# Ledger of designs, part 10: VH-VL binders against Small ribosomal subunit protein uS7c (rps7)

Target 1, 178 residues: Small ribosomal subunit protein uS7c (rps7), of Euglena longa (Euglenophycean alga) (Astasia longa) (p14760)
Amino acid sequence: MSTRKLQKRKILPNDSIYNSLLVSQTINKILSKGKKNIARYIFYKSMQNIEKIKNENPLDIFKKAVDNATPSIELRTQKRKKGQISKISIKTKLERRNKIALKFIINSAKKRSEKNIIQKLQGEILDAYNNTGAAVQKKEEIEKSKSPVNNNKKFISKNKKSKNKKQKKRLKRKKNIY
Key: E = the ipSAE of ESMFold2; O = the ipSAE of OpenDDE; V2 = 0.75 times the mean of E and O plus 0.25 times the DockQ between their complexes.

## First folded at step 4 (VH-VL; framework fv_patritumab)

Design q3 (from p2b with heavy chain S102D G103Y; at its last look DockQ between E and O 0.06; V2 from the best seeds 0.00; counts 0 for: pae O 7.4 > 2, placed apart)
Fold by ESMFold2, look of step 4:
Structure q3 (fold): chain C 178 residues (1-178), chain A 123 residues (1-123), chain B 113 residues (1-113)
Amino acid sequence: as target 1 above (178 residues)
Amino acid sequence: QVQLQQWGAGLLKPSETLSLTCAVYGGSFSGYYWSWIRQPPGKGLEWIGEIYHSGSTNYNPSLKSRVTISVETSKNQFSLKLSSVTAADTAVYYCARESYSDYWYEEDYFDYWGRGTLVTVSS
Amino acid sequence: DIEMTQSPDSLAVSLGERATINCRSSQSVLYSSNNKNYLAWYQQNPGQPPKLLIYWASTRESGVPDRFSGSGSGTDFTLTISSLQAEDVAVYYCQQYYSTPYTFGQGTKVEIK
């Protein structure tokens, strides 16, 4: 049974190593059931390895990787239209966009062929940093399709008639199937 | 291959403190949870508690008031203390590693075990 | 606590015949988000520590013979030894690792008839 403290606020603290909200969000996405220590170890070890490989600040590498995997989408979320409340609302919108990119990076890393989880994660981060890899491909396919991540297709038109047209003029670019 | 060697006093009097140590060879100590598990003679297994290499612990609620598990990471060792023992604490005590593999989810099954230490609490 | 109950307590099987051990948990050990059953099986030979056989209910540990298989989901699980060998005489335990405290079944002793 999980317990959430201060549920009304839902503030996630920054991580203890990089003092970064993005890192905390990433660790929560890696988070195994009930064992936060393992998720932290996986992420921090991946970052340490990235630093050794690139000889650059690994947080900057990770931020660029996330940016490269972030699709261009618009979110309209407003919570009270006052000064500080508006600033908090802007931060929340950016965090939601980052969640999509983090999902792409982590899910793509899981499917890699490297020998362990740490190497899988560092490889996907490095590929995304170089604007390549499966996470960036997923981002690009969403941007091309113009389709939101939405599986509700009850009514396509205003009438009950539907067209079962097969699209015979398919683009030569890859189709993204989720 | 990973090997766990354990030692400690095997004969205790009631009210004494049980103290066992487990050393890890042939593998990484870091990145794993390490457990103590006991088995009374001819009976089943009871999980006592676990410790991460950083020192974080989780204990079986049935024993938590009497149990202390600690690590000495520089020696690749972890230890069990069980205070105020009685005859009911007579058992073979095992140290074990909790698995950590290519799965992205928790793996708290035990893939390597020590040979066991019989601890007898006399009257 | 999640209680684990095995059946039978002991089992006598002829050499080369099939042995079947059942395990039931008091709560589901299936985590719906990942569709994984947090259930392991161990073999314990006389005078030896337990040895891991099966994890995730049905995945064999490396080096475990194909005659060992695990099945089941949720609250009901089975360990099957398709053709019992002399070296399979042991006590077998199921274990849940869904939540702490991790708990074991009481054990099933398998013997040769």
Scores: ipSAE 0.243, ipTM 0.660, lowest interface PAE 4.9, mean pLDDT 81
Fold by OpenDDE, look of step 4:
Structure q3 (fold): chain C 178 residues (1-178), chain A 123 residues (1-123), chain B 113 residues (1-113)
Amino acid sequence: as target 1 above (178 residues)
Amino acid sequence: QVQLQQWGAGLLKPSETLSLTCAVYGGSFSGYYWSWIRQPPGKGLEWIGEIYHSGSTNYNPSLKSRVTISVETSKNQFSLKLSSVTAADTAVYYCARESYSDYWYEEDYFDYWGRGTLVTVSS
Amino acid sequence: DIEMTQSPDSLAVSLGERATINCRSSQSVLYSSNNKNYLAWYQQNPGQPPKLLIYWASTRESGVPDRFSGSGSGTDFTLTISSLQAEDVAVYYCQQYYSTPYTFGQGTKVEIK
């Protein structure tokens, strides 16, 4: 039984400036091609600009922006019988929903028309703070979806059972070959 | 060559609103930030704020509460409004173009300037 | 805000001699990732707008004479006029564009001795 060494999920530390896990997660989301210093610079410079513009704590502004972009549900694709694909609404943990929000903010920022990524990110954060912008629109689109809401417990249990069944079938097939 | 022409009222009373407009000729309006900078008589330069062609703005915090910069892309123009003026707002006001920056880095030095407009606030 | 301080406030130099203007920033304007200094120099004649001379601390703008040079890194910068000409009589300003709000030095008046 190959004890798959549970890869210790490297706990992402809080960022050094704001002491925030959310900030660390955001920097990692901005990160491209391993250039972590650039990602940090982009984020912190955007935050500095926001602080100056709003004359408020930029972390509070950013948290509010993330909250405004955080969907209440997650849409997952479910394969139904006869090859039909349906979207199902699932209630997920806030942490996961926040990650989705960060994805919306970062992706929307990249599509903005400002001249550089700092200004784009700054713009998107401020728009989201004001409950506007493309990230918030994406959230609203998800929430307007009329898909049936499934409780996470039932969906996770079925997927785990299905994975376990597939693994058991694979293991049985390997045993029958030897 | 890029030319900036600016105009507006040069004499104001206290509490009035300063209004200036800058028009861009001989170059692309799109893709640049446009700034307002002022210089009191015999003093240094103060950056007021900037606007991108898409309408995104940044202001000097010292003036933010009173400043509005707007853009009219169809005319290649951008404008400055400064409300509740006092004698301290007496200055030559310049419009300027910021140099182009790449995707990752900011290059916010000013390569083209208007001729300036003297605005005097007197009772 | 990043404060910019120039020295001296005024400078009298003989024609053909070297003029040196210093500029100090309250914070470093060097970005470590690209090793660029976010500093510019301007010349302003009476009744005229500022004219860009130098950007990135040491790069001359197109059309600027070779006698103008910029040097320095981090917090300390220098504008040098190697041989002062009559047309160089003006006020010179340094400017940081590392962060908003963009800020200028107080200016240095260069005159002929």
Scores: ipSAE 0.018, ipTM 0.580, lowest interface PAE 7.4, mean pLDDT 85
ESMFold2 (binder alone), look of step 4: mean pLDDT 91; pTM 0.939

## First folded at step 5 (VH-VL)

Design a10 (from q3 with heavy chain S101P Y109A Y112I; framework fv_patritumab)
Fold by ESMFold2-Fast, scan of step 5:
Structure a10 (fold): chain C 178 residues (1-178), chain A 123 residues (1-123), chain B 113 residues (1-113)
Amino acid sequence: as target 1 above (178 residues)
Amino acid sequence: QVQLQQWGAGLLKPSETLSLTCAVYGGSFSGYYWSWIRQPPGKGLEWIGEIYHSGSTNYNPSLKSRVTISVETSKNQFSLKLSSVTAADTAVYYCARESYPDYWYEEDAFDIWGRGTLVTVSS
Amino acid sequence: DIEMTQSPDSLAVSLGERATINCRSSQSVLYSSNNKNYLAWYQQNPGQPPKLLIYWASTRESGVPDRFSGSGSGTDFTLTISSLQAEDVAVYYCQQYYSTPYTFGQGTKVEIK
C-alpha cells in the first residue's frame, strides 16, 4: 500500500533559511553520524552569532570565508613504484574545490579550543573571512605545494583510454595465472 | 522575563483541524527554535515539531502528514495546525522555546513553556 | 528514533531522604566534538507545564535548588534529589535533544512515604 519508503532520496536541496546549496552542503558535513538536526542547529546558531558580532549579512560572510579557504587546485597522490608518494597539481571544478574548503573549515573548527562546537565553527568562519586561521592555512599549504609548470594547461580528464589500459593489464594478469 | 501565551479551540470533532497559536512576550523571538509538545491525559510528553523564526520546520515523523507549524514574525507568534484529528489527539498542547548554547549561557533544552491548552476530540 | 527509558516508574521517599531516578537512551547522546551530553531533566507538578531542571546532563538551570543534581554520560543518566522536600512531589522526565524527533522518558512519579 504505501510507496513512501521506496521513493529514492532526491538531490540535496537548498537550505530553508538562506536558500543556499552551499549552506545545505555545509550542514551535511558538520556531523559524521548523519544527525542533521544537530548539524542544522550548530550551523544556524553560528551564523546568528556572526550576524550579531559583525552586523552584516552572515551568508555573505560565510561565502567569503569559503572563498578564502578554497584552493585553486587539487593535490592528487601518485604512488611511485619504489614506495614513494608524490603529489601532482590538478585543476578541478569550483564546486569540488568548494567542498574541500568546507572540509577544511569544519575539520579546523573541531580542533579549536572554544567551549562548544558552535563557538568553534563561528571562530573558524570569522578567521577564514579575515583570510586567517587553520582552514586558510591548509588552503595556503596546497597553494605552496602546487606545480607552476603548465598551470593553465593541467585540465586533465580520466578518459576511457586509461581505464581500458588498466583493464588490459588486469586481463593479462589473469591469463598468466591460468 | 520571557512569557509564552497560548490559545486556540479546545473542543473538536473527529476529522476537524486543530489550530493553536503561541505568542512570545518580554524577549527576543528571533534566533530561536519554537516547539509544540503534547501530553495526553495521564500520559507522557510527545514532541510534535519545531520552527525557526524564519519559517524552517522539523516535524515528528509520526505526525508529519498532518502537522503544519507556521510563524507570524510581525506579531512574534507561531501556530500549530493538526489536520484530521481523532480521539487519540486529545491532549494538553504546550508551546515551548528551545534554548541554544552560547558562550555566555550554554543552555540547550526547552527552557520556557506556555501554560498549555487542553484539546478534547469527541463526537 | 532514540528511545528513552526511565526507572523506576514510581518512587516513594521520606522527607529529607535521597531520591534517585535513572534514564537510559537507546543510543549515545554524547557529541564528541564538544564533549556534551544532549540530555535534560524536567519536573512537572499536577496541572502545570514541565519545568527545566537540568540540561547538558549535569548543568542546573538558574533558580533550581542545589539539592537537584544530574550525572551520567553517553547512554546512562541519573537525576538525584539529595534531600526530598514536600514541593518535590512531581513527575520527572528525562529528554534527549541529540536528534529529532526529540524524545522523552515515560516519567517517574516521586511521592512522599
Scores: ipSAE 0.000, ipTM 0.456, lowest interface PAE 16.8, mean pLDDT 79

Design a11 (from q3 with heavy chain Y100F S101E Y103T Y105T; framework fv_patritumab)
Fold by ESMFold2-Fast, scan of step 5:
Structure a11 (fold): chain C 178 residues (1-178), chain A 123 residues (1-123), chain B 113 residues (1-113)
Amino acid sequence: as target 1 above (178 residues)
Amino acid sequence: QVQLQQWGAGLLKPSETLSLTCAVYGGSFSGYYWSWIRQPPGKGLEWIGEIYHSGSTNYNPSLKSRVTISVETSKNQFSLKLSSVTAADTAVYYCARESFEDTWTEEDYFDYWGRGTLVTVSS
Amino acid sequence: DIEMTQSPDSLAVSLGERATINCRSSQSVLYSSNNKNYLAWYQQNPGQPPKLLIYWASTRESGVPDRFSGSGSGTDFTLTISSLQAEDVAVYYCQQYYSTPYTFGQGTKVEIK
């Protein structure tokens, strides 16, 4: 028996242009002061520019940029007895870690040197797509904090830029086929 | 069609290091987490650990001090090393792919499996 | 760690009859942000690797017969085989993927009698 009342949670709808939940959540992350139409314009214009530059589906580029900026864990500060503070590594849900990647991309974009916010955002997305840039560097800092160099000698000691970019691009994701 | 082929030595003595390799054919290696799972004869399943194509790993805490998983992306391979083996490590070892539908949700269920490698640890 | 407990350990069901397997998690595997249950079911025939049947508690894997269904939310989950066939004699495992380490139930052996 159950006396619980089931209520529907507020569900964020997919965006109107790409029909993507990831896009809707990104627009909400760009929006800081309730000006959603401006956030939508900035994002969509950046995507349109990426499409013109790469001549590829900009949603696929954006999804890969987010994936490249997504850390494998979260670092949390935990207070211990006698005022001790330690950081612990926790593997959380991918959705939560994707939101961290979105914050890295957006915040890194704002700190870029390009002339306007649209160009800053498209630049950061393209850098992350190529596995470079400030957002990816923030992700790499978390990855390094997860394990000491001596535990992951080849992974942590290598600069990701030192790897063959053609080889990296060759190994792209494919959809799951049943 | 995705195929996982696995190999490694099936007979070990106590204190030795288990080494198994899994190669991925017929599909993309990049963008997926790849796992090792074991099953002692007549018993249930135990997850050992996972690795992303970039080399990022997560291990079962019960095995973390003895386990290392690594990737060789140029060969579409990932490998398991388990040190200081005992009779309790006797099991069929499986490599497996964690599912992928999109980057939105984490799908750490296993949609493709290797055939398994029986590892026996005896004197 | 999240502990997964199945019941019963073994089950004997006549051909064509309904088989029901339960799985209980020590913690909720429902993620509030996406309203998904991080639970999968597998079938294992002797000498073979496990085969994915169901993921997200109730989504049937492609190619899996419609007599298999999953239900439940939070901590209590059920795998149902609506009309047992001879090929369904196997061990069934539930798995949580809410957090690492990923953990499996102890297994339920389904036999025909």
Scores: ipSAE 0.006, ipTM 0.508, lowest interface PAE 12.6, mean pLDDT 80

Design a12 (from q3 with heavy chain S101V D102S Y103G Y105T E107V; framework fv_patritumab)
Fold by ESMFold2-Fast, scan of step 5:
Structure a12 (fold): chain C 178 residues (1-178), chain A 123 residues (1-123), chain B 113 residues (1-113)
Amino acid sequence: as target 1 above (178 residues)
Amino acid sequence: QVQLQQWGAGLLKPSETLSLTCAVYGGSFSGYYWSWIRQPPGKGLEWIGEIYHSGSTNYNPSLKSRVTISVETSKNQFSLKLSSVTAADTAVYYCARESYVSGWTEVDYFDYWGRGTLVTVSS
Amino acid sequence: DIEMTQSPDSLAVSLGERATINCRSSQSVLYSSNNKNYLAWYQQNPGQPPKLLIYWASTRESGVPDRFSGSGSGTDFTLTISSLQAEDVAVYYCQQYYSTPYTFGQGTKVEIK
């Protein structure tokens, strides 16, 4: 009757300008309401602005920004036998984790203080590219929530103290950005 | 030949704000990121932050709450402010240019450096 | 953030002999999209700012003598001085620029034996 089910995973083509599936996924994620042409305009204009600001290939900048905002794990809720609810860390496919990074970048961009959505998006992409900003902080919060599977080990006290001091400083800074 | 000249107060008391300025001569100011890097006496290098000529900034998360970098494009200058200083902020402070290879790739290595400004924080 | 570790902390080499400095990153600084290593080497003489020697792990900066060479990929990198001269007595630093914050190794002091 239909072959659409078999082609379900191949619905989204690469974009026409950068020939990138990541770009196509990003444009779809930008659009919550409104026309897809508006989402394309916002994304491509932010990319053109980034190219002028950094004087380099904006696709490479964007790919690095996504990589920097991509968590190594995904957090999921698990119901324990004793009725307790806990979060567990699961290593999922890179494509799925990249979509989480896209969500972080776009949602963080919307919360920025710049005057228009294009400037907000370009600012968040540049921040993520430099491994800073709200999107990367959301990724780092997930990294901190990473639970070792079947591991009750504590870190060596010297290294643990050093990391705790550094970690506390980072957490304070991250809270201030939100 | 690109030259970076830096200046600012060398002696501070705890809780004061450190203020340093870097001026760019002999080359283009626009199209580059400009950075501040510090080095405590006898220790290694710590990146503080960067600014693009348009005013876009990125800061080291360890210093972000205390750091402001600004640009005065008309004078080809950029400046560092570090608030609430302590003895731990005693260091030589360098301004530097981030290299740019035209055409396709980002570069964040430092090809030109200022001479450095020793900042001592003591009561 | 990416931690950079150098070895040794110091070394003494006779004039005209080979000096080798190692640098290790806590995670890969090789970017798969462009196949480049985001790694630089600097030379710092006492009382002077650092001077760029090498970028992209192996590309020598203009004006840097050919006795300086860089090698390595991913997490392990080496700076080699093929025939040490008196002017090469300095502290050498590796730096990653794969992600912010940009980070440096602790430094390797090169002295004449």
Scores: ipSAE 0.000, ipTM 0.451, lowest interface PAE 18.9, mean pLDDT 79

Design a13 (from q3 with heavy chain S99V S101T D102S Y103G E107Y Y109A Y112I; framework fv_patritumab)
Fold by ESMFold2-Fast, scan of step 5:
Parts: C-alpha cells; sequence; structure tokens
Structure a13 (fold): chain C 178 residues (1-178), chain A 123 residues (1-123), chain B 113 residues (1-113)
C-alpha cells in the first residue's frame, strides 16, 4: 500500500577501522558537503588522541559518550490554529535518537574554544563520556522538557503496557547493532 | 517575562579582580546557557564566556587565563571574575541568555540581556 | 576565530526609505547537517543593552516588527529595514554563533538623513 516504510530503509556500511555503523554515521555528519577523506581524518585522529589520553579503547569511550548524549524522547513543534506553537514529546526509534546525539556532539564540538576541529571533537567526546559538557547538557534540556504524560500511568491500557515491554526489547536489540 | 538583574563593583584599580553577579527572575535558570559579553565605551561587543547551570563553561581564548564564570543554582545566579584588570578592561558588562529556537535542541543567539554594569579601571 | 565585518560603518537614511546593512564572515557559518546559518542580528539604542532582532539569519524574534528582515547564507548576510522609522535609529550588530568564541561585527550606525 504505502511505500513510505520501504523508502525509510537506509544502507550504510560499517567503517573500515572500527567496523562500526555508529562511526560511519558520525563521519557522514562531520562534513556532509566536505571531502569524506578529511572527515575520516578528523574523526580517526580524534580517536587516536583519546586513546593516548585515556589508555582505553577509544570506540568504547565514543559509544558511552553517544549513550550519555542520547535523549529518551524527541521534541517536536506543533502549530495551533491561531499561530500558537507548542512543544510535544515524542518517543522515537533509538537509531534516530542516536543520530540526534551525534548532532549534539558535533554541533557542541564546533562551538568549543580549542584551536582546531580535531581538538574540539576529542574534547567534546571526552566531556560527554564523563557525562558532562555541552552535548550532554543539550540532552538534559530535552529530558527536562518532556511531557508529564510519563507520570500518568493510570491512563495506559494493558495492551499499551504490553507494547511498551515489546518496544523496550526491540530497542535493546537495536542497540546491539550500534 | 524573564529578567536579568546584574550588580558588582563599578570602579577598580589596575591589578584588581573584577567581580559581577547576574540573577535570573521570572523563568527557569536550569536548561539554558548563560553568557557574559562586554562593550568598551563607543566600541563593539566582545563575548567573554558561557556557563550551563551544571557549571560547564566555555571561555573566549583571549581572556581564558584571567576569566572564571561560576553558578549558584540555588539562587538562580551566575557570576564573572576577571583577574589582573587593566584600563583595557574598562567596559559595560552584560549578562545574557542563549535562546533555544523552535527546534529546542539547538543553541542560538542571545535573546535576553541584563541592563549592563559599567566597570571603570583607573588608578 | 571567525571574523565578522559589517558594511557600511554608518548609514544615513530618510524616514520611510529602505536601509540595508551587510555582514560578512571570514568562514562559512552554515552548518551542513541541519542546513542552518548560525547568524544573528541585534539592535542597540544608546545606553541600552542589545536587543535580538533576527536569528538563524532570517527568523524574526517574537515582537520584532516585520519591516526587519534578514537574508543570506554561508558568508554573506544582509539586514534590511524596509521603511525606516524614527525608533530604528540605533547601532546594528551581526553575530555568529557557529563556533566559540562567538564574534560580533564592528557595528553599523543607522541615522536619519
Amino acid sequence: as target 1 above (178 residues)
Amino acid sequence: QVQLQQWGAGLLKPSETLSLTCAVYGGSFSGYYWSWIRQPPGKGLEWIGEIYHSGSTNYNPSLKSRVTISVETSKNQFSLKLSSVTAADTAVYYCAREVYTSGWYEYDAFDIWGRGTLVTVSS
Amino acid sequence: DIEMTQSPDSLAVSLGERATINCRSSQSVLYSSNNKNYLAWYQQNPGQPPKLLIYWASTRESGVPDRFSGSGSGTDFTLTISSLQAEDVAVYYCQQYYSTPYTFGQGTKVEIK
């Protein structure tokens, strides 16, 4: 019937160094109109620097930084009939929320005071890894703005509770693709 | 309506430390970045630094060695300290809020400003 | 650092006429991931703090008259006042918020001819 669902399926290969889909998505977001080789250089060099600083697997640090910056909901604007704008909390797929976290990290990195983009990116990733920094604060802002409907469990039907359990299982499985 | 009220010492001698405080009224202190911006008499604007309610800061590199911004979240206040002042630090100092636009997840321009505090550094 | 340059430094315009102020950044303030220009315009009257007029290069702040409009993308931006009113006599500043340190143009003084 509707081709909308089929059109939303996207294929992106894992990166060549870490064999990670998350890394490939991140490289794509660093320089969407720039040269991909430069985006790869920026990302991998920041990872090498993080490894030197922390003496740990930089991919594990990066994954935790992304997790710490990933909001539980997405905020959308809804326009009312008199031109009034309201904010609505929407639960979206983990993949989409991870992309929001990547955007927070990259945008926040670009706003940092360090001398070059590599140092800006490594600094923001390390801050997010420690559950601090501008990217994590953007996530906290969304968390604080979410609808109080999360506290009205008495209006959730038995069927919706069952679906919520299924959704949590699905989200955990999708997190494994990370 | 959100309002910013500022106060602090207006007259300083060279080598002293500038201390200014900004208080937020009529709205949430949490969930925003708060900035300090200065303007020497008859000249343009210079961003000093920003702070989130958690205490996370970003500073202008030209001032980073002398500047400290801190928060007192329980009082909805944030403060600026600038050490080793000289005549070049004479300016009107403003506190301001970074706005979140309709997208909510983007940090934007400065939508609300304090009235400003004139700081004069002279011997 | 991103340098912001405004032109002209001062502009004299008759009441009811159009005023145009230009702003140029030393590097692009367009973020490719969201396709937004991280550029704002402010109005400053003597003895007062700056007032936000425009953000994201072209979005008018709530309460700002529709005679104010912003345009441009990347490195070249324009603030237009379609019909100058007496209360519009002020200094206008552009500002980038693409990267820290946030930087402002030197200002353009608008006065009545």
Scores: ipSAE 0.000, ipTM 0.458, lowest interface PAE 16.5, mean pLDDT 79

Design a14 (framework fv_patritumab)
Fold by ESMFold2-Fast, scan of step 5:
Structure a14 (fold): chain C 178 residues (1-178), chain A 124 residues (1-124), chain B 113 residues (1-113)
Amino acid sequence: as target 1 above (178 residues)
Amino acid sequence: QVQLQQWGAGLLKPSETLSLTCAVYGGSFSGYYWSWIRQPPGKGLEWIGEIYHSGSTNYNPSLKSRVTISVETSKNQFSLKLSSVTAADTAVYYCARESYSDSGWYEEDYFDYWGRGTLVTVSS
Amino acid sequence: DIEMTQSPDSLAVSLGERATINCRSSQSVLYSSNNKNYLAWYQQNPGQPPKLLIYWASTRESGVPDRFSGSGSGTDFTLTISSLQAEDVAVYYCQQYYSTPYTFGQGTKVEIK
């Protein structure tokens, strides 16, 4: 990678096994504490397991899982005068919405009950592929809370209910930990 | 030396719920998956399900609608409940430890320690 | 589900002779990433729980006599008892742990002829 004052850009190459930009982006989202080889290992092993379970191209399964978890809009917070906050619905670029789907899949996988991170990830991908599971559920919550974005009128949604729901989920999970 | 001690009701009527408990002594309960496996008289082995010390479960799909496995980590115990029993549920029921190592990337889901077994008879 | 099939159902062998038991899985239990076969063998004496003999297809459990050996890869596996002893009269089961549900073969009964 090269940069200049006006052209400082980060170029992400396709991965070495599937030759896919989506795969490279996914590995980067899994990456923690700078250990990219571990992230690659986790992702590729999950894909190999999916291939053995389904007897199909795992990349095609993964692409469909991402599609199913990708929301049609993005909810953004807009800060109003004197600290007032509201949510607005924006139709963003597909690339950005795909990254949201990747976060849903990876974060939902980490919260699964399977034995190891590889099995957690493969399970969440397969659920999303079948249009079920926690990642798809998060996408559906966004779909239900969206306001019209392509009309000549602007609508603002309030986020009180969604925050309360997330807070209740956090408290319930903490109670299950000794 | 790890020992698994099991107990529970040995004679049931059809439609009742089977309840068995397994207690772990002489070794760590944490860090392992614990399984239930059954064997009808004169027949082979059938895996029922497993539970991690944290409460995460996996069940045999053939039994999933009737099976609940739970754990009490403070007592080093895990339990099996099988609802709506029939004569086909007559078997010796074993609790067992899965040899899960914290070292390495892959689970060792073979059974290295077994309880003595509990004969459960379902008759009308 | 992965189906496990053993052959033969029963085997009669003279003391000191070689006993061979076969196990076949309906799909491969070899995981390419670690090059391990997710296959175990158990011995069950009458009135006792099964006892682990071999795991990872060929690794002998601690305390198991060296006359017991496992071999094979993928879908076809063999348990060999090189010189049958009286205490080896038992039913033997193979088990796959490649995926849930974990499944066992139907068992092979080893008897003295």
Scores: ipSAE 0.000, ipTM 0.455, lowest interface PAE 18.0, mean pLDDT 79

Design a15 (framework fv_patritumab)
Fold by ESMFold2-Fast, scan of step 5:
Structure a15 (fold): chain C 178 residues (1-178), chain A 125 residues (1-125), chain B 113 residues (1-113)
Amino acid sequence: as target 1 above (178 residues)
Amino acid sequence: QVQLQQWGAGLLKPSETLSLTCAVYGGSFSGYYWSWIRQPPGKGLEWIGEIYHSGSTNYNPSLKSRVTISVETSKNQFSLKLSSVTAADTAVYYCARESYYDSSGWYEEDYFDYWGRGTLVTVSS
Amino acid sequence: DIEMTQSPDSLAVSLGERATINCRSSQSVLYSSNNKNYLAWYQQNPGQPPKLLIYWASTRESGVPDRFSGSGSGTDFTLTISSLQAEDVAVYYCQQYYSTPYTFGQGTKVEIK
């Protein structure tokens, strides 16, 4: 099969409109199983709206929004003692941190007060572009943990349950595909 | 299993401020919108407003000038304040959870899957 | 605002017979992008809070008996109880969640004939 000549790992092509890997990654982040056309529609319509509002290249605006929401480190939850959990600061690869920024933007967009999902996404992207909004705020909270100068107040995550629930949902969905 | 427990004012005089609190047990508070809905005696349901754990709110325009909804995330609580009450505000007040986004994680599910038991608020002189 | 109108206001049905409740929205609650109807149905027993029965116009909530079904699209929706049971005596409300403010129908009271 010709597929044997390709890399073993899945590669993501650039999107067809902006020829951007970042855009393809974003569409995939919005995408759930079998709904790629809807994810493309939502993203491209938000980009068209941004272009009309700013009268500027929407890809450049989006790239800057992602950059502004990209943390320099990643916070990971680690168990140190039975039942006790803590957050540690580690530096990860840029591509992984960009994906974290995409998650911040998309999840923050979902929490916005606008009722149309396209308007939620465009609003969050424009806020992040202006270095404001919930996505950038999440990034700034992580940055404050980068080199903690205040060691007097260490945070221990008590809400591991919500993350486990999301992970279990993804695992169940993957099993259901089979 | 998610449970919503609510409490607050039962009897108010005209011009006072209604204050109700709802506490969430048995499930995640974060990741959901939380709403207040009221029902005057013998009448239908009226949505008052919603709040996300981040503090983002949407209010029914008919009540917007008098309504404030707030969150206390550390306690898994959200609260309703309705100012300048009149007899027209007499109703059973419910807190409720709006459902989470669908399996794609994208489409908003603003229907109400869990409800508190209701608090009867009577405004009388 | 999207206005929700139910018909009839009250309905008397014999045990084991079909009950049909209609709900009309003043504008479409069908979102063209995802082809979903932003419409839910609730049951309210006396002295209790409303209970979710149906969402996305036709999806039955977990634990809801299969005698309850929802149908319709756009502006006209129907809740059907295929074989009325005694515990189904309640007031039923439709709700749109297409846009804020979220609005409910005036309610349909179902009682035994």
Scores: ipSAE 0.000, ipTM 0.479, lowest interface PAE 13.9, mean pLDDT 79

